# VHH binders against q86uu1r1256to1370: the designs that were tried, part 5

Target 1, 115 residues: q86uu1r1256to1370
Amino acid sequence: SKVCRGYLVKMGGKIKSWKKRWFVFDRLKRTLSYYVDKHETKLKGVIYFQAIEEVYYDHLRSAAKKRFFRFTMVTESPNPALTFCVKTHDRLYYMVAPSAEAMRIWMDVIVTGAE
Key: E = the ipSAE of ESMFold2; O = the ipSAE of OpenDDE; V2 = 0.75 times the mean of E and O plus 0.25 times the DockQ between their complexes.

## First folded at step 1 (VHH)

Design e10 (framework vhh_7mjh_2)
Fold by ESMFold2-Fast, scan of step 1:
Structure e10 (fold): chain B 115 residues (1-115), chain A 126 residues (1-126)
Amino acid sequence: as target 1 above (115 residues)
Amino acid sequence: EVQLVESGGGLVQPGGSLRLSCAASGFTFSSYGMSWVRQAPGKGLEWIGRIYSGGTTSYNPSLKSLVTISRDNSKNTLYLQMNSLRAEDTATYYCARDLTYSEGWDYEIQGYFDPWGQGTTVTVSS
């Protein structure tokens, strides 16, 4: 099966701290899973493809908030230029990629896989 | 749909040169690193080199003096220039989107390159 793996820094759901997590994008299982580390022993969460509604850049939402509403969480990112968001039916996930290239890859892979 | 289409292969004389092209569509080409990989008849895959989105290149040390990888983002096209071709360069040549990053990404070997093109065949013979 086709799988994409790598580290992203993710904002916590309850505690708004940024943690490095190992992400696994699995097209066959239609899941985006994240682990404590690359050994994939300690699962922290799963995002199911069918739940994904949007994937967008931090700068796009920062622009949108100037016109409509405040978007507080993304402005707290350690690197807004490398931050992207995955919106599911239930919640928003905020991720910081290690580079601009990595961010674009992850966004493209997730959008393509969710289709 | 993400697609890669290689072209430029064919029959070439020993000592000759060829430039291969890879046309990309369905994704933001300028944002991605790209690699060239080849497979000789009856042999495994051999990585040739990569070019990052910013234009920096990294090559297989055994091939570094024989090849040059470049890209033209305005044409969504990746290139492989090959010089001083020998019989052992006979292979099917593939381009691939390269998920390798210098900032500490870890990835499966099989997952480093996705998608792959269909390949273009180079035969070095007189």
Scores: ipSAE 0.000, ipTM 0.116, lowest interface PAE 16.6, mean pLDDT 74

Design f01 (framework vhh_5j56_2)
Fold by ESMFold2-Fast, scan of step 1:
Structure f01 (fold): chain B 115 residues (1-115), chain A 130 residues (1-130)
Amino acid sequence: as target 1 above (115 residues)
Amino acid sequence: QVQLVESGGGLVQPGGSLRLSCVASGFTFSDYSSYAIGWFRQAPGKEREGLSSISGSGGYSTSYSDSVKGRFTISRDNAKNTVYLQMNSLKPEDTAVYYCAADRSYYEDYGLSPEEYDYWGQGTQVTVSS
């Protein structure tokens, strides 16, 4: 399928809180867009594939940082085992998938899109 | 085009069991746009009630309404593109038309509100009486 949709919980950029957002991966447009909800009426942001530098699991680093860095506590994931990161030129996006399979699917489509 | 077809309904006596099947077409359970499947029922003159859901994502997370917890079990078979509802210890108040429904959501606590589901089957009648 050229389009992948679903809810992910993402860390806010300005206020470091975790928000549920509806994500749409569109291979033809080469965009990963996120909306307030599944009706796709209020766009909150767009990640362009060409801006993506890296996609990785953050859980091992998150566990290590928890004991040593106060400033990283605000970014601590509600589910570290299901957290992955998308690094772009503009910022780092932290996302929590609802399951291990969903995390694999999202990471796979984003990495493949970046090719 | 997404289509859902229910089967397995019928007449059973109180205390009996039935297994309902929901066969999906127009999408697969391994699709990137994974679907959550829910089971709903509607008795004459009543609102449509959510019973159970199973996620389209890995782990196959499930949810159940209080009225069916411990009696009903939802499961999926990706090879057959089918979702099942195993119904045990049936009661007369379980009499209703049973529907399966599909939605494109990966959200983990998604589940039992009819308005969340985009695609619906035609239903299968379950009657629990002597």
Scores: ipSAE 0.000, ipTM 0.167, lowest interface PAE 12.3, mean pLDDT 75

Design f02 (framework vhh_5j56_2)
Fold by ESMFold2-Fast, scan of step 1:
Structure f02 (fold): chain B 115 residues (1-115), chain A 131 residues (1-131)
Amino acid sequence: as target 1 above (115 residues)
Amino acid sequence: QVQLVESGGGLVQPGGSLRLSCVASGFTFEDSDYYAIGWFRQAPGKEREGLSSISSSGGDSTSYSDSVKGRFTISRDNAKNTVYLQMNSLKPEDTAVYYCAAGPYTVYSGYYLREGAYDYWGQGTQVTVSS
């Protein structure tokens, strides 16, 4: 569609830290894979499209819930305004895009590909 | 404070057409690229059914339920802060109260047509397909 590859900063699953990863969207395989870097030699993980339940961004929803739940990863993101979430049946992924345009493109591509 | 107001409902003959409008206040489509707007309907004694969805200003993705594919078209006009549902080839079984709803940009196959995807709902507009 718009982009098939690019860098996003992703929240770690085991350690609460934000790491830059190279993401590859593959519509044919229905996967979103992420690597250490753009050479795509060291795979760090795969998100299968059939496992994706929702892709969302809502700073007001995040802010409203913060009053009662101070632990949200979106709130702790290095850039909450550029943070979007991919929820799968296994876990929730938090991602920071390099710009508002990139975030919109990534969300649109993932949303459209998940069908 | 988000508010949604539906209009354009009414009585129509089988085979006719109607265009529903959903006007948003409390946010703008130009400034809120990540809101999704969905259309739902509910007939007496039945559960609420998702029909169609569209992204606000940032995305151009649309989705349709099988019951309305090819007959209904969703569109947006960001300058008027309005989402439309153009309904063609109407049938008696399309008789229902039609609702628009707004929420964050959410989907996987089917999620965009789920009530749980939306936090804000309009009051509904009645569509009756007679005879």
Scores: ipSAE 0.006, ipTM 0.191, lowest interface PAE 11.9, mean pLDDT 74

Design f03 (framework vhh_5j56_2)
Fold by ESMFold2-Fast, scan of step 1:
Structure f03 (fold): chain B 115 residues (1-115), chain A 129 residues (1-129)
Amino acid sequence: as target 1 above (115 residues)
Amino acid sequence: QVQLVESGGGLVQPGGSLRLSCVASGFTFSGTSSYAIGWFRQAPGKEREGLSSISWSGGSTTSYSDSVKGRFTISRDNAKNTVYLQMNSLKPEDTAVYYCAAEFGDEYVSLTPSEYDYWGQGTQVTVSS
Protein backbone atom coordinates (compact mmCIF):
# COMPACT_ATOMS: atom_id res chain seq x y z
CA SER B 1 0.00 0.00 0.00
CA LYS B 2 1.15 3.53 -0.61
CA VAL B 3 0.67 4.74 2.97
CA CYS B 4 1.28 2.98 6.28
CA ARG B 5 0.29 4.64 9.58
CA GLY B 6 0.63 3.72 13.24
CA TYR B 7 2.16 4.36 16.64
CA LEU B 8 5.78 3.43 17.34
CA VAL B 9 7.91 4.34 20.35
CA LYS B 10 11.16 5.99 19.22
CA MET B 11 14.36 6.94 20.99
CA GLY B 12 15.47 10.54 20.85
CA GLY B 13 18.80 11.36 19.23
CA LYS B 14 20.63 13.36 21.90
CA ILE B 15 18.41 12.57 24.89
CA LYS B 16 17.76 8.82 25.19
CA SER B 17 14.10 9.30 26.08
CA TRP B 18 11.62 6.89 24.50
CA LYS B 19 8.60 8.73 23.06
CA LYS B 20 5.38 7.45 21.50
CA ARG B 21 4.99 8.98 18.04
CA TRP B 22 2.53 8.58 15.17
CA PHE B 23 4.45 7.39 12.11
CA VAL B 24 3.34 7.88 8.49
CA PHE B 25 5.09 6.04 5.69
CA ASP B 26 4.22 7.72 2.39
CA ARG B 27 5.50 6.17 -0.85
CA LEU B 28 4.33 9.10 -3.00
CA LYS B 29 6.19 11.70 -0.91
CA ARG B 30 9.03 9.21 -0.25
CA THR B 31 9.05 10.08 3.44
CA LEU B 32 8.73 8.43 6.82
CA SER B 33 7.33 11.18 9.06
CA TYR B 34 6.46 11.17 12.75
CA TYR B 35 3.96 13.30 14.64
CA VAL B 36 2.90 13.85 18.24
CA ASP B 37 -0.39 12.02 17.61
CA LYS B 38 -2.72 10.62 14.96
CA HIS B 39 -4.20 14.06 14.15
CA GLU B 40 -0.95 14.72 12.20
CA THR B 41 -0.88 18.43 13.14
CA LYS B 42 2.40 18.53 15.11
CA LEU B 43 5.25 17.15 12.98
CA LYS B 44 8.28 15.98 14.99
CA GLY B 45 10.58 14.67 12.29
CA VAL B 46 11.03 13.34 8.77
CA ILE B 47 13.21 10.51 7.48
CA TYR B 48 13.68 10.81 3.71
CA PHE B 49 13.79 7.60 1.67
CA GLN B 50 17.06 8.76 0.06
CA ALA B 51 18.75 8.84 3.48
CA ILE B 52 17.78 5.27 4.47
CA GLU B 53 20.69 2.85 4.18
CA GLU B 54 19.45 -0.17 6.14
CA VAL B 55 16.51 -1.50 8.17
CA TYR B 56 17.24 -4.29 10.59
CA TYR B 57 15.91 -6.11 13.62
CA ASP B 58 18.34 -4.86 16.25
CA HIS B 59 18.23 -8.18 18.14
CA LEU B 60 19.59 -10.09 15.13
CA ARG B 61 22.33 -7.54 14.44
CA SER B 62 23.34 -7.34 18.12
CA ALA B 63 23.63 -11.16 18.24
CA ALA B 64 26.44 -10.99 15.65
CA LYS B 65 28.27 -8.50 17.91
CA LYS B 66 27.44 -9.93 21.33
CA ARG B 67 29.28 -7.29 23.35
CA PHE B 68 26.87 -4.58 22.12
CA PHE B 69 23.67 -6.48 23.02
CA ARG B 70 23.67 -5.66 26.72
CA PHE B 71 24.24 -1.92 26.20
CA THR B 72 21.72 -1.44 23.40
CA MET B 73 18.90 -3.95 23.80
CA VAL B 74 18.82 -5.10 27.42
CA THR B 75 19.38 -1.83 29.28
CA GLU B 76 18.07 0.89 26.93
CA SER B 77 15.05 -0.39 25.02
CA PRO B 78 11.66 -0.64 26.79
CA ASN B 79 10.90 -3.79 24.73
CA PRO B 80 14.01 -5.36 23.14
CA ALA B 81 12.07 -8.15 21.36
CA LEU B 82 10.03 -5.57 19.38
CA THR B 83 12.86 -3.14 18.67
CA PHE B 84 14.09 -2.46 15.14
CA CYS B 85 16.50 0.07 13.68
CA VAL B 86 16.44 2.35 10.65
CA LYS B 87 19.96 3.37 9.65
CA THR B 88 20.33 6.63 7.75
CA HIS B 89 23.40 8.51 6.52
CA ASP B 90 23.21 10.75 9.63
CA ARG B 91 22.05 8.54 12.49
CA LEU B 92 20.36 5.39 13.78
CA TYR B 93 16.66 5.47 14.67
CA TYR B 94 15.53 2.89 17.23
CA MET B 95 11.83 2.04 17.20
CA VAL B 96 9.63 -0.22 19.30
CA ALA B 97 6.58 -1.71 17.58
CA PRO B 98 3.36 -2.52 19.48
CA SER B 99 3.46 -6.16 18.32
CA ALA B 100 5.56 -8.65 16.36
CA GLU B 101 3.13 -8.39 13.43
CA ALA B 102 3.35 -4.59 13.42
CA MET B 103 7.16 -4.76 13.49
CA ARG B 104 7.19 -7.12 10.49
CA ILE B 105 4.81 -4.87 8.53
CA TRP B 106 6.78 -1.67 9.28
CA MET B 107 10.12 -3.24 8.38
CA ASP B 108 8.73 -4.67 5.14
CA VAL B 109 7.14 -1.42 3.91
CA ILE B 110 10.20 0.68 4.77
CA VAL B 111 12.62 -1.76 3.09
CA THR B 112 10.52 -2.12 -0.09
CA GLY B 113 9.67 1.59 -0.24
CA ALA B 114 13.28 2.72 0.07
CA GLU B 115 14.50 0.02 -2.31
CA GLN A 1 19.75 22.86 33.89
CA VAL A 2 19.20 24.23 30.37
CA GLN A 3 19.21 28.03 30.43
CA LEU A 4 18.39 30.49 27.64
CA VAL A 5 19.23 34.21 27.77
CA GLU A 6 17.91 36.68 25.19
CA SER A 7 19.45 40.05 24.32
CA GLY A 8 19.34 42.68 21.57
CA GLY A 9 15.84 44.06 22.07
CA GLY A 10 15.05 47.75 22.12
CA LEU A 11 13.33 50.65 20.41
CA VAL A 12 13.57 51.00 16.63
CA GLN A 13 11.87 53.06 13.92
CA PRO A 14 9.61 51.44 11.31
CA GLY A 15 11.72 50.04 8.49
CA GLY A 16 14.67 49.52 10.82
CA SER A 17 16.54 46.37 11.82
CA LEU A 18 17.48 44.54 15.04
CA ARG A 19 19.44 41.38 15.73
CA LEU A 20 18.36 39.31 18.73
CA SER A 21 20.72 36.83 20.38
CA CYS A 22 19.92 33.74 22.43
CA VAL A 23 22.76 32.20 24.44
CA ALA A 24 22.13 28.60 25.46
CA SER A 25 23.86 26.78 28.31
CA GLY A 26 23.50 23.28 29.73
CA PHE A 27 23.76 21.74 26.23
CA THR A 28 25.62 22.35 22.93
CA PHE A 29 24.64 22.95 19.30
CA SER A 30 26.85 20.11 18.02
CA GLY A 31 26.58 16.39 17.45
CA THR A 32 23.21 14.75 16.78
CA SER A 33 20.17 16.74 15.53
CA SER A 34 17.86 15.87 18.43
CA TYR A 35 16.96 19.43 19.45
CA ALA A 36 15.70 22.75 18.12
CA ILE A 37 15.85 26.39 19.22
CA GLY A 38 12.96 28.67 18.30
CA TRP A 39 12.00 32.31 18.44
CA PHE A 40 8.54 33.30 19.63
CA ARG A 41 6.79 36.56 20.43
CA GLN A 42 3.81 37.76 22.43
CA ALA A 43 2.10 41.13 22.10
CA PRO A 44 -0.36 42.45 24.73
CA GLY A 45 -3.71 40.67 24.46
CA LYS A 46 -2.41 38.15 21.91
CA GLU A 47 -1.41 34.50 22.11
CA ARG A 48 2.26 33.57 21.92
CA GLU A 49 3.20 32.83 18.30
CA GLY A 50 6.12 30.97 16.76
CA LEU A 51 8.28 32.92 14.32
CA SER A 52 11.24 30.77 13.37
CA SER A 53 13.16 27.73 14.56
CA ILE A 54 16.44 26.01 13.75
CA SER A 55 17.76 22.52 14.38
CA TRP A 56 20.95 20.69 13.50
CA SER A 57 21.02 17.74 11.08
CA GLY A 58 24.29 17.90 9.18
CA GLY A 59 23.46 21.44 8.17
CA SER A 60 20.89 23.68 9.86
CA THR A 61 17.21 22.98 9.15
CA THR A 62 15.02 26.07 9.53
CA SER A 63 11.33 26.95 9.61
CA TYR A 64 9.54 30.32 9.38
CA SER A 65 6.00 31.54 9.99
CA ASP A 66 4.30 33.27 7.08
CA SER A 67 4.17 36.57 8.99
CA VAL A 68 7.98 36.94 9.04
CA LYS A 69 9.13 34.91 6.02
CA GLY A 70 11.47 37.05 3.91
CA ARG A 71 12.00 39.64 6.66
CA PHE A 72 13.50 37.58 9.50
CA THR A 73 16.46 35.18 9.30
CA ILE A 74 17.46 32.64 11.93
CA SER A 75 21.07 31.45 12.26
CA ARG A 76 23.39 29.80 14.78
CA ASP A 77 26.98 30.02 15.92
CA ASN A 78 27.96 26.65 17.37
CA ALA A 79 31.23 27.91 18.86
CA LYS A 80 29.30 30.46 20.97
CA ASN A 81 26.22 28.28 21.63
CA THR A 82 24.20 31.21 20.29
CA VAL A 83 21.14 31.48 18.03
CA TYR A 84 20.39 34.76 16.28
CA LEU A 85 17.26 36.30 14.82
CA GLN A 86 18.02 39.00 12.26
CA MET A 87 14.91 41.19 11.93
CA ASN A 88 14.68 43.48 8.89
CA SER A 89 11.97 45.82 7.59
CA LEU A 90 10.42 46.08 11.05
CA LYS A 91 6.80 47.24 11.35
CA PRO A 92 4.80 48.56 14.33
CA GLU A 93 2.93 45.21 14.36
CA ASP A 94 6.24 43.49 15.26
CA THR A 95 6.13 45.17 18.70
CA ALA A 96 6.15 42.37 21.29
CA VAL A 97 8.20 40.55 23.90
CA TYR A 98 10.46 38.10 22.04
CA TYR A 99 11.27 34.72 23.58
CA CYS A 100 13.88 32.08 22.86
CA ALA A 101 12.93 28.44 23.56
CA ALA A 102 14.50 24.97 23.30
CA GLU A 103 12.96 21.61 22.38
CA PHE A 104 14.68 18.24 22.96
CA GLY A 105 14.37 14.63 21.90
CA ASP A 106 13.14 14.93 18.29
CA GLU A 107 14.75 16.14 15.06
CA TYR A 108 12.04 18.56 13.98
CA VAL A 109 11.85 22.35 13.70
CA SER A 110 8.52 23.28 15.28
CA LEU A 111 6.74 26.63 15.65
CA THR A 112 4.23 25.41 18.27
CA PRO A 113 4.90 26.91 21.75
CA SER A 114 3.61 23.82 23.61
CA GLU A 115 6.30 21.67 21.93
CA TYR A 116 9.11 23.58 23.68
CA ASP A 117 10.60 22.46 26.98
CA TYR A 118 12.73 25.42 28.11
CA TRP A 119 12.09 29.15 27.82
CA GLY A 120 14.07 32.35 28.24
CA GLN A 121 12.71 35.36 30.12
CA GLY A 122 12.10 37.45 27.01
CA THR A 123 13.36 40.73 25.53
CA GLN A 124 11.14 43.70 24.58
CA VAL A 125 11.08 44.95 20.97
CA THR A 126 9.23 48.18 20.31
CA VAL A 127 8.75 49.51 16.77
CA SER A 128 7.40 53.09 16.79
CA SER A 129 7.91 56.42 15.19
Scores: ipSAE 0.017, ipTM 0.177, lowest interface PAE 7.2, mean pLDDT 76

Design f04 (framework vhh_5j56_2)
Fold by ESMFold2-Fast, scan of step 1:
Structure f04 (fold): chain B 115 residues (1-115), chain A 129 residues (1-129)
Amino acid sequence: as target 1 above (115 residues)
Amino acid sequence: QVQLVESGGGLVQPGGSLRLSCVASGFTLDYTSSYAIGWFRQAPGKEREGLSSISSRGDSTTSYSDSVKGRFTISRDNAKNTVYLQMNSLKPEDTAVYYCATDWEYSYGTLDESEFDSWGQGTQVTVSS
């Protein structure tokens, strides 16, 4: 089912750190927000769907974009098989889903929300 | 090469105010690029906390944590390549080392320390009688 909230492990910016964040997909606002935890009291960031350019899990494709975007090398992700990427005009986000099904659901939700 | 230098910290009594400055070098602050500059703090024994950020996209694109909303104000002076944090109504629990940081690949509302690329060395703020 399309439950558009849940935990994902997100890669930080230039400092390679992976942090568990609570993600909330808001269909009305077309935003993907992430929080410290499920209580949604400490906002950490917002991704506007209109800024989303591409969603993929292809590490070879990510490496080809290394000049402009941060990319995840296999050895840097805690679970490469469950890692997917959201490319926006501003930056590239790398996230690890808790399962293959969760990854599929999140990618579907984000792709559907993008223009 | 981005460098950030914080200043303006010090000792202040409860209820007082301070203005912190973050001078950027290695790039010019302007509104034509997508980036953000944020203020963070860390008290002894606690995790680093995001306080406020300001984007290159305009003065209205600021973000604040609930702990400082209404008391702290972030602003920038592009001509001086400087970002400020005006801190009013200071409390003992505001005692911490304050850092500024840049996020070259800006996303609105970002207060996640892991998203910020370049960090300053910090400036100590102590609120005590």
Scores: ipSAE 0.005, ipTM 0.260, lowest interface PAE 10.2, mean pLDDT 75

Design f05 (framework vhh_5j56_2)
Fold by ESMFold2-Fast, scan of step 1:
Structure f05 (fold): chain B 115 residues (1-115), chain A 128 residues (1-128)
Amino acid sequence: as target 1 above (115 residues)
Amino acid sequence: QVQLVESGGGLVQPGGSLRLSCVASGFTFSSYDDYAIGWFRQAPGKEREGLSSISGSSGYSTSYSDSVKGRFTISRDNAKNTVYLQMNSLKPEDTAVYYCAAKRTYITYSGPQAFDYWGQGTQVTVSS
C-alpha cells in the first residue's frame, strides 16, 4: 500500500480563501486527508475515495475562459497553471501544486487510488 | 463531546416566519475546511426528511430540498458557532420536529445516515 504526503494549496471557501494544507493520500484507508501542517495533528478535512468521480485540469482552464464577466475558481487561483480539480459527487475541490511535477504525481496517485 | 442544540421552534400562523438556530459545542465549524451542517425534519408517523445543508468553512455552498426551495434559507455565524434556518411562508404541512445534524467529512451520501452528530430537535407547529 502506498502513502503519499505533501503540501498543496486548496480552496477552502470563497476563491480568496486559498489555504496551504498538508495532504495525506492513504490507499489502505481509501482517504485523501488534509491537515494544518506536516505534524498531522490538526485534521481539516477528508475526501473518501468512493466519492471521487474525476481528476482534471484542462477542463477547468477551458471553463474559466467562458466566464469573462464572472469570477471562477481557476482564474482566482494563486497559480492557475498548477491548479487541478478533484470532482466528487457533491463538490469540486481545487488544489494548487508547488510544481508541474508535483501536480502530475498527485493527480496520478489520486486517479490510481480512486480506480 | 460534540453536541448540537436547536432552538427557535414554536407555534406560528400559516404564512408566518420562524428562524431556527443550531448551536454547536465540542466542535467548531471553522475548524474544518470541509464540513456539512444540515437541517432535517420529522412529522409524526413519517420518515426523517432532509431540508437544507451548508458546507465549507466560509459558507461556500448551500443546498435545499424541492419542498422548501424559495421559502427556507440556511446561513451561519462562525463567531457564534451557530447555523440558522430562516423559514418563510410557513404552511400547516411544515409542522414537524426540526433537527440539526453535522458531519466533519464530505461524503457522497446526503441522507440522515451520513451525519455523525444530531441535536435533540425543536418542535414547529403551523396552525392558527
Scores: ipSAE 0.000, ipTM 0.263, lowest interface PAE 11.0, mean pLDDT 75

Design f06 (framework vhh_5j56_2)
Fold by ESMFold2-Fast, scan of step 1:
Structure f06 (fold): chain B 115 residues (1-115), chain A 129 residues (1-129)
Amino acid sequence: as target 1 above (115 residues)
Amino acid sequence: QVQLVESGGGLVQPGGSLRLSCVASGFTFDHSGNYAIGWFRQAPGKEREGLSSISSSDSGSTSYSDSVKGRFTISRDNAKNTVYLQMNSLKPEDTAVYYCAADLYGSEIYYDTSGYEYWGQGTQVTVSS
């Protein structure tokens, strides 16, 4: 069955602070919670589905990498091609998935759950 | 079951070199897009410190902490299912138990201890005259 738990690398509040966190998608509570590790003993934060405004790829970082005749700025994401964003009313979350399939799954469950 | 076994530790004089090996079993390094292997160390009374990681990407993207950058090199041999840590210009402050760890979710570039599911038993490195 579809896995609604897993590791994502999340950008912290400070610049260049990328931390791996265990994310739990809970359809009943309508929350996306993240923990220090998969044992779910130390909660680091909660994203309430009601607060989510948008879920999207980091198109600007991805597009910048594809430009041929321009100076390309180094992105802060460890893997811009696997980076997606969750925008809430008070904060933008940047997240890196472990694979393209995992990114598709996470974006799909978050978008579907937030509706 | 996933297991990691470290070897290659020992006593070495300051300025010397050691190569640590980490043999993985229960999964293969042919596992596309899904793993990272990290090297960590822990000295008595101190927190476990991340040193280096290598990812499953075809380029084998690597990361190094500032304390070891330029002195340590991580590499892998997929045919032997082994990751190496080449340690050069060793200093007394490098004395610690060295661990390898596997993250089967893989983040491409990441070595925070909390993200690694599987750990080896460790190998002692002592740098002393």
Scores: ipSAE 0.005, ipTM 0.173, lowest interface PAE 11.3, mean pLDDT 74

Design f07 (framework vhh_5j56_2)
Fold by ESMFold2-Fast, scan of step 1:
Structure f07 (fold): chain B 115 residues (1-115), chain A 130 residues (1-130)
Amino acid sequence: as target 1 above (115 residues)
Amino acid sequence: QVQLVESGGGLVQPGGSLRLSCVASGFTFSPYTSYAIGWFRQAPGKEREGLSSISTSGGETTSYSDSVKGRFTISRDNAKNTVYLQMNSLKPEDTAVYYCAAVQDFYTGEYWDSAAYDYWGQGTQVTVSS
């Protein structure tokens, strides 16, 4: 099995709050799952690869499209420079990586996994 | 060895202002290193409340709770490894011990969840009373 794991900070749903979550990228299951912590005992959500439309560095795309909602989400991030977006059929997920290198790795594995 | 030291608390009359400082040691504020520093308060017999947070890098991304938005302003001075909380239009209900907290390694939890923060200062008392 091919799996990538790590912490990312994710934008919450109804309340505009940023929460640290343990993400698990599983190529065999074709899922990106997130948990409360690294023990993987409390699942908070799942993003199915089939639902992923796009992965991008959100601030550049928001500026190009002049979308206030996306731009506001990125600018309210704890670290806009390390914030990226996973666009699905259902919603947008905004995530902050711990470093520029980690952001590149996460974006790459998600894009290649989603095909 | 990360330490946070708050200062600037004291007694002030309603409508007054105070500026709190949080000096960080054990890590350096830089354009390429991001830590989140948050301000919390706790009054006797009440839950700890998250107030505001700031990233130590990038564009100074900030957040505020509804109870202080428009009255409090958070800022940073990277050269001094210090985060400030400017508190204006103070009210008696702002009376509390104020804490700063930090999260290492670019991680920030929910701003309002004290459990998300790894390092805490000792607190500084703010009393708003006539």
Scores: ipSAE 0.000, ipTM 0.156, lowest interface PAE 12.6, mean pLDDT 73

Design f08 (framework vhh_5j56_2)
Fold by ESMFold2-Fast, scan of step 1:
Structure f08 (fold): chain B 115 residues (1-115), chain A 129 residues (1-129)
Amino acid sequence: as target 1 above (115 residues)
Amino acid sequence: QVQLVESGGGLVQPGGSLRLSCVASGFTFDEYSRYAIGWFRQAPGKEREGLSSISSSGGYTTSYSDSVKGRFTISRDNAKNTVYLQMNSLKPEDTAVYYCATSPLYEGVVTSYHDYDYWGQGTQVTVSS
């Protein structure tokens, strides 16, 4: 489908807290936008697909077989097993999906959109 | 070609202060896009711990781990291509080798060693009476 919508919990950029946001993936516009709620009246930010470099599971990347140190900048994710990262030219975004299936769907549509 | 050199470590008594410096070469902090610089430490027999980061997002985004919030402050001086860690109210448990690290392709908060591509060799900080 052209548009995928749903709630994800996102770590803030300036304030390092986790906030529930309504995400809209739009294949035609090639944007991943997030709003305060599902009514889409207050836009909080946009991730441009052209800027996306990588999408990966944070916990899986941290658990990779070669790990000589660990780095913890932010108080723990509300659900580490459902946390994934979107790496762009600008920033690293951390998201928590509501379920394993939702995480797979979101990662798939973002990877496909970024090409 | 990216290199980082830490300095400013030493012996200090509990309650004291130190300022660490990290001088970068191979890129400049004048390049406004796509970099993050972080401070880390590692004590003997412990995993490397992330302490603080600063990014090139519009107007200095900074982050701190809970263990150092309120005591440590990260800053940069673009003219000197240097990032600093001001450490106040030092405790014996702050004793460690301190490292700076950078990823020229990252901005904002990063949370794993995989997020940082280049590392300095470290500077020893000892807090002891």
Scores: ipSAE 0.000, ipTM 0.112, lowest interface PAE 16.2, mean pLDDT 72

Design f09 (framework vhh_5j56_2)
Fold by ESMFold2-Fast, scan of step 1:
Structure f09 (fold): chain B 115 residues (1-115), chain A 131 residues (1-131)
Amino acid sequence: as target 1 above (115 residues)
Amino acid sequence: QVQLVESGGGLVQPGGSLRLSCVASGFTFSGYEDYAIGWFRQAPGKEREGLSSISGSGSDSTSYSDSVKGRFTISRDNAKNTVYLQMNSLKPEDTAVYYCAAHYDSSGFPYELTEADFGSWGQGTQVTVSS
């Protein structure tokens, strides 16, 4: 029953794009799930709490980024000041919060498992 | 925690067919927008070659290398959390260990089938095409 939910914009899958998704952090299940919308009928992905290594601010820019001693283009964040990263063992998730207050709340509940 | 397990390899004669299976555990593949499964192979003394990929998200985006287009078909069974590679018209040069791998779609769908874009790998299954 202990759940944090709301919209975040996440870096997209199939193409380099940013997509608005409805996120649900379920403390009992220890999952961060994301859906197409707030009706929670179309599940798009799950981040398991156990897989999370770090949560940190990350300011993305429309510039070349190092990858294995090579450079690759990166998608510009729609709001770098509100962008944070959830690092798991296998990948990075980039997310934009709707406000500074929402960003603080999301980072806190993901890191601590409690508000 | 993604684990991938390949099966379905074996010995087949030239012109024959095999269907490989890749079972994913640690996540549900069906409908997830940020995952793709790819098939790779490696013959002794050669680099690992990308063959095909399929998206877990909605539209079933697929990609094929030129060496297998028209002969191999990738598909998924969401109820079984499994991706298949149907291999037809097999040739001796298709002899290799076949691997499935998971791509996390943070930089887009892996049309180029670059090994570095795939983070989780299975142990492989041997395919031998010989008379």
Scores: ipSAE 0.016, ipTM 0.316, lowest interface PAE 6.8, mean pLDDT 75

## First folded at step 2 (VHH; framework vhh_7mjh_2)

Design g1 (at its last look DockQ between E and O 0.03; V2 from the best seeds 0.00; counts 0 for: pae E 15.3 > 2, unsure alone 63.9 < 65, placed apart)
Fold by OpenDDE, look of step 2:
Structure g1 (fold): chain B 115 residues (1-115), chain A 124 residues (1-124)
Amino acid sequence: as target 1 above (115 residues)
Amino acid sequence: EVQLVESGGGLVQPGGSLRLSCAASGFTFSTYWMSWVRQAPGKGLEWIGRIYSSGTTSYNPSLKSLVTISRDNSKNTLYLQMNSLRAEDTATYYCAKDDYPETYYYDSGEFDYWGQGTTVTVSS
């Protein structure tokens, strides 16, 4: 498919809170955009495919990860098992999918799009 | 015209089982994700689960009853099998159609079409 749309819960960059955003993966535009809601009227951010370095499951919620973020006021993921990361050149995005299936799909399309 | 018609509701004793059906028409059933939603008396809508076009399923982790969602694309029918029913499972159950046929739409609470619902009453 050319476009993938849906809600993901994303951790803020400056404010380390979790917010539900409407994501739009556009293979033709080579962008992953997110909006306030599904009406796509208010753009909140854009991730360009060429900026994406890595997409991976957030399995680092181990003791090591907790120590790494010890001094960051980062709140815990609402669902660690459904949390994945999109690493770009300048930012690490934490995203929570609504289901395991959704997570698989989003990770797959983002990875394939970034290739 | 999109139509969703639920059936199979009724009175069941605690611990009992029930299978609900949803007959779909007016759209290419096999290409859409389908969900079950319920509303208990005096409560808000609760998402039960979803079945994707692939046949894989996702469920609300807070469900008190054992549920299984399945679909028969040849019959344009969605199913909800419920086991070990409890009084708190009393509700009107709705089948719901997801918005996008060819896009990945991930939301547990937004649907474009609903059936009329079928009422399930769990009581001794």
Scores: ipSAE 0.031, ipTM 0.348, lowest interface PAE 4.1, mean pLDDT 86
Fold by ESMFold2, look of step 2:
Structure g1 (fold): chain B 115 residues (1-115), chain A 124 residues (1-124)
Amino acid sequence: as target 1 above (115 residues)
Amino acid sequence: EVQLVESGGGLVQPGGSLRLSCAASGFTFSTYWMSWVRQAPGKGLEWIGRIYSSGTTSYNPSLKSLVTISRDNSKNTLYLQMNSLRAEDTATYYCAKDDYPETYYYDSGEFDYWGQGTTVTVSS
């Protein structure tokens, strides 16, 4: 209950393509971190709980549209129906869950951390 | 009209060096950040690095030892110097006009421009 781990697909930061990342939600550290894979040896990013403004389902289907953005052809989400957003002060993260149940769990967990 | 034209690609032997150019027009080149990206056959896009309007650079850590980015504002030209080239560096290389690193106001519309690319093949 204090740690939630799993793969999510996210839009990359520097290169705007969809990447599978191993996410670790850690209440004790108050972080949502992501790694290359489940071995957790190469950290790719950290989202601190205090930076999270909002967690929401992608109602506008913004991730479902192909767009040119920041030197990269931004491709459509691999599964628009399972895409949710984590908004921080500096960045909007698009994440794709492997199932509707996983999406609800991750959204609930992250919202609780932001409170 | 914003235009970016990459050049300098071609066939090169392993271990060789190559300098790519990007000619910019249709905007005030000196005030914008610029980036290089590449796409190897059968792979996704890979960001190489960025040069700020100040001339300061930021690189993809996995490529930092391979590449150097520079700009000449008097010629409206961006450069990519590549050294010790290997077969895995075979790709189409693109330059891009870049206003913001990893900053979003919203995810709609068109923000930046990039060129058609120049192809580098590293082969005997």
Scores: ipSAE 0.000, ipTM 0.104, lowest interface PAE 15.3, mean pLDDT 77
ESMFold2 (binder alone), look of step 2: mean pLDDT 78; pTM 0.788

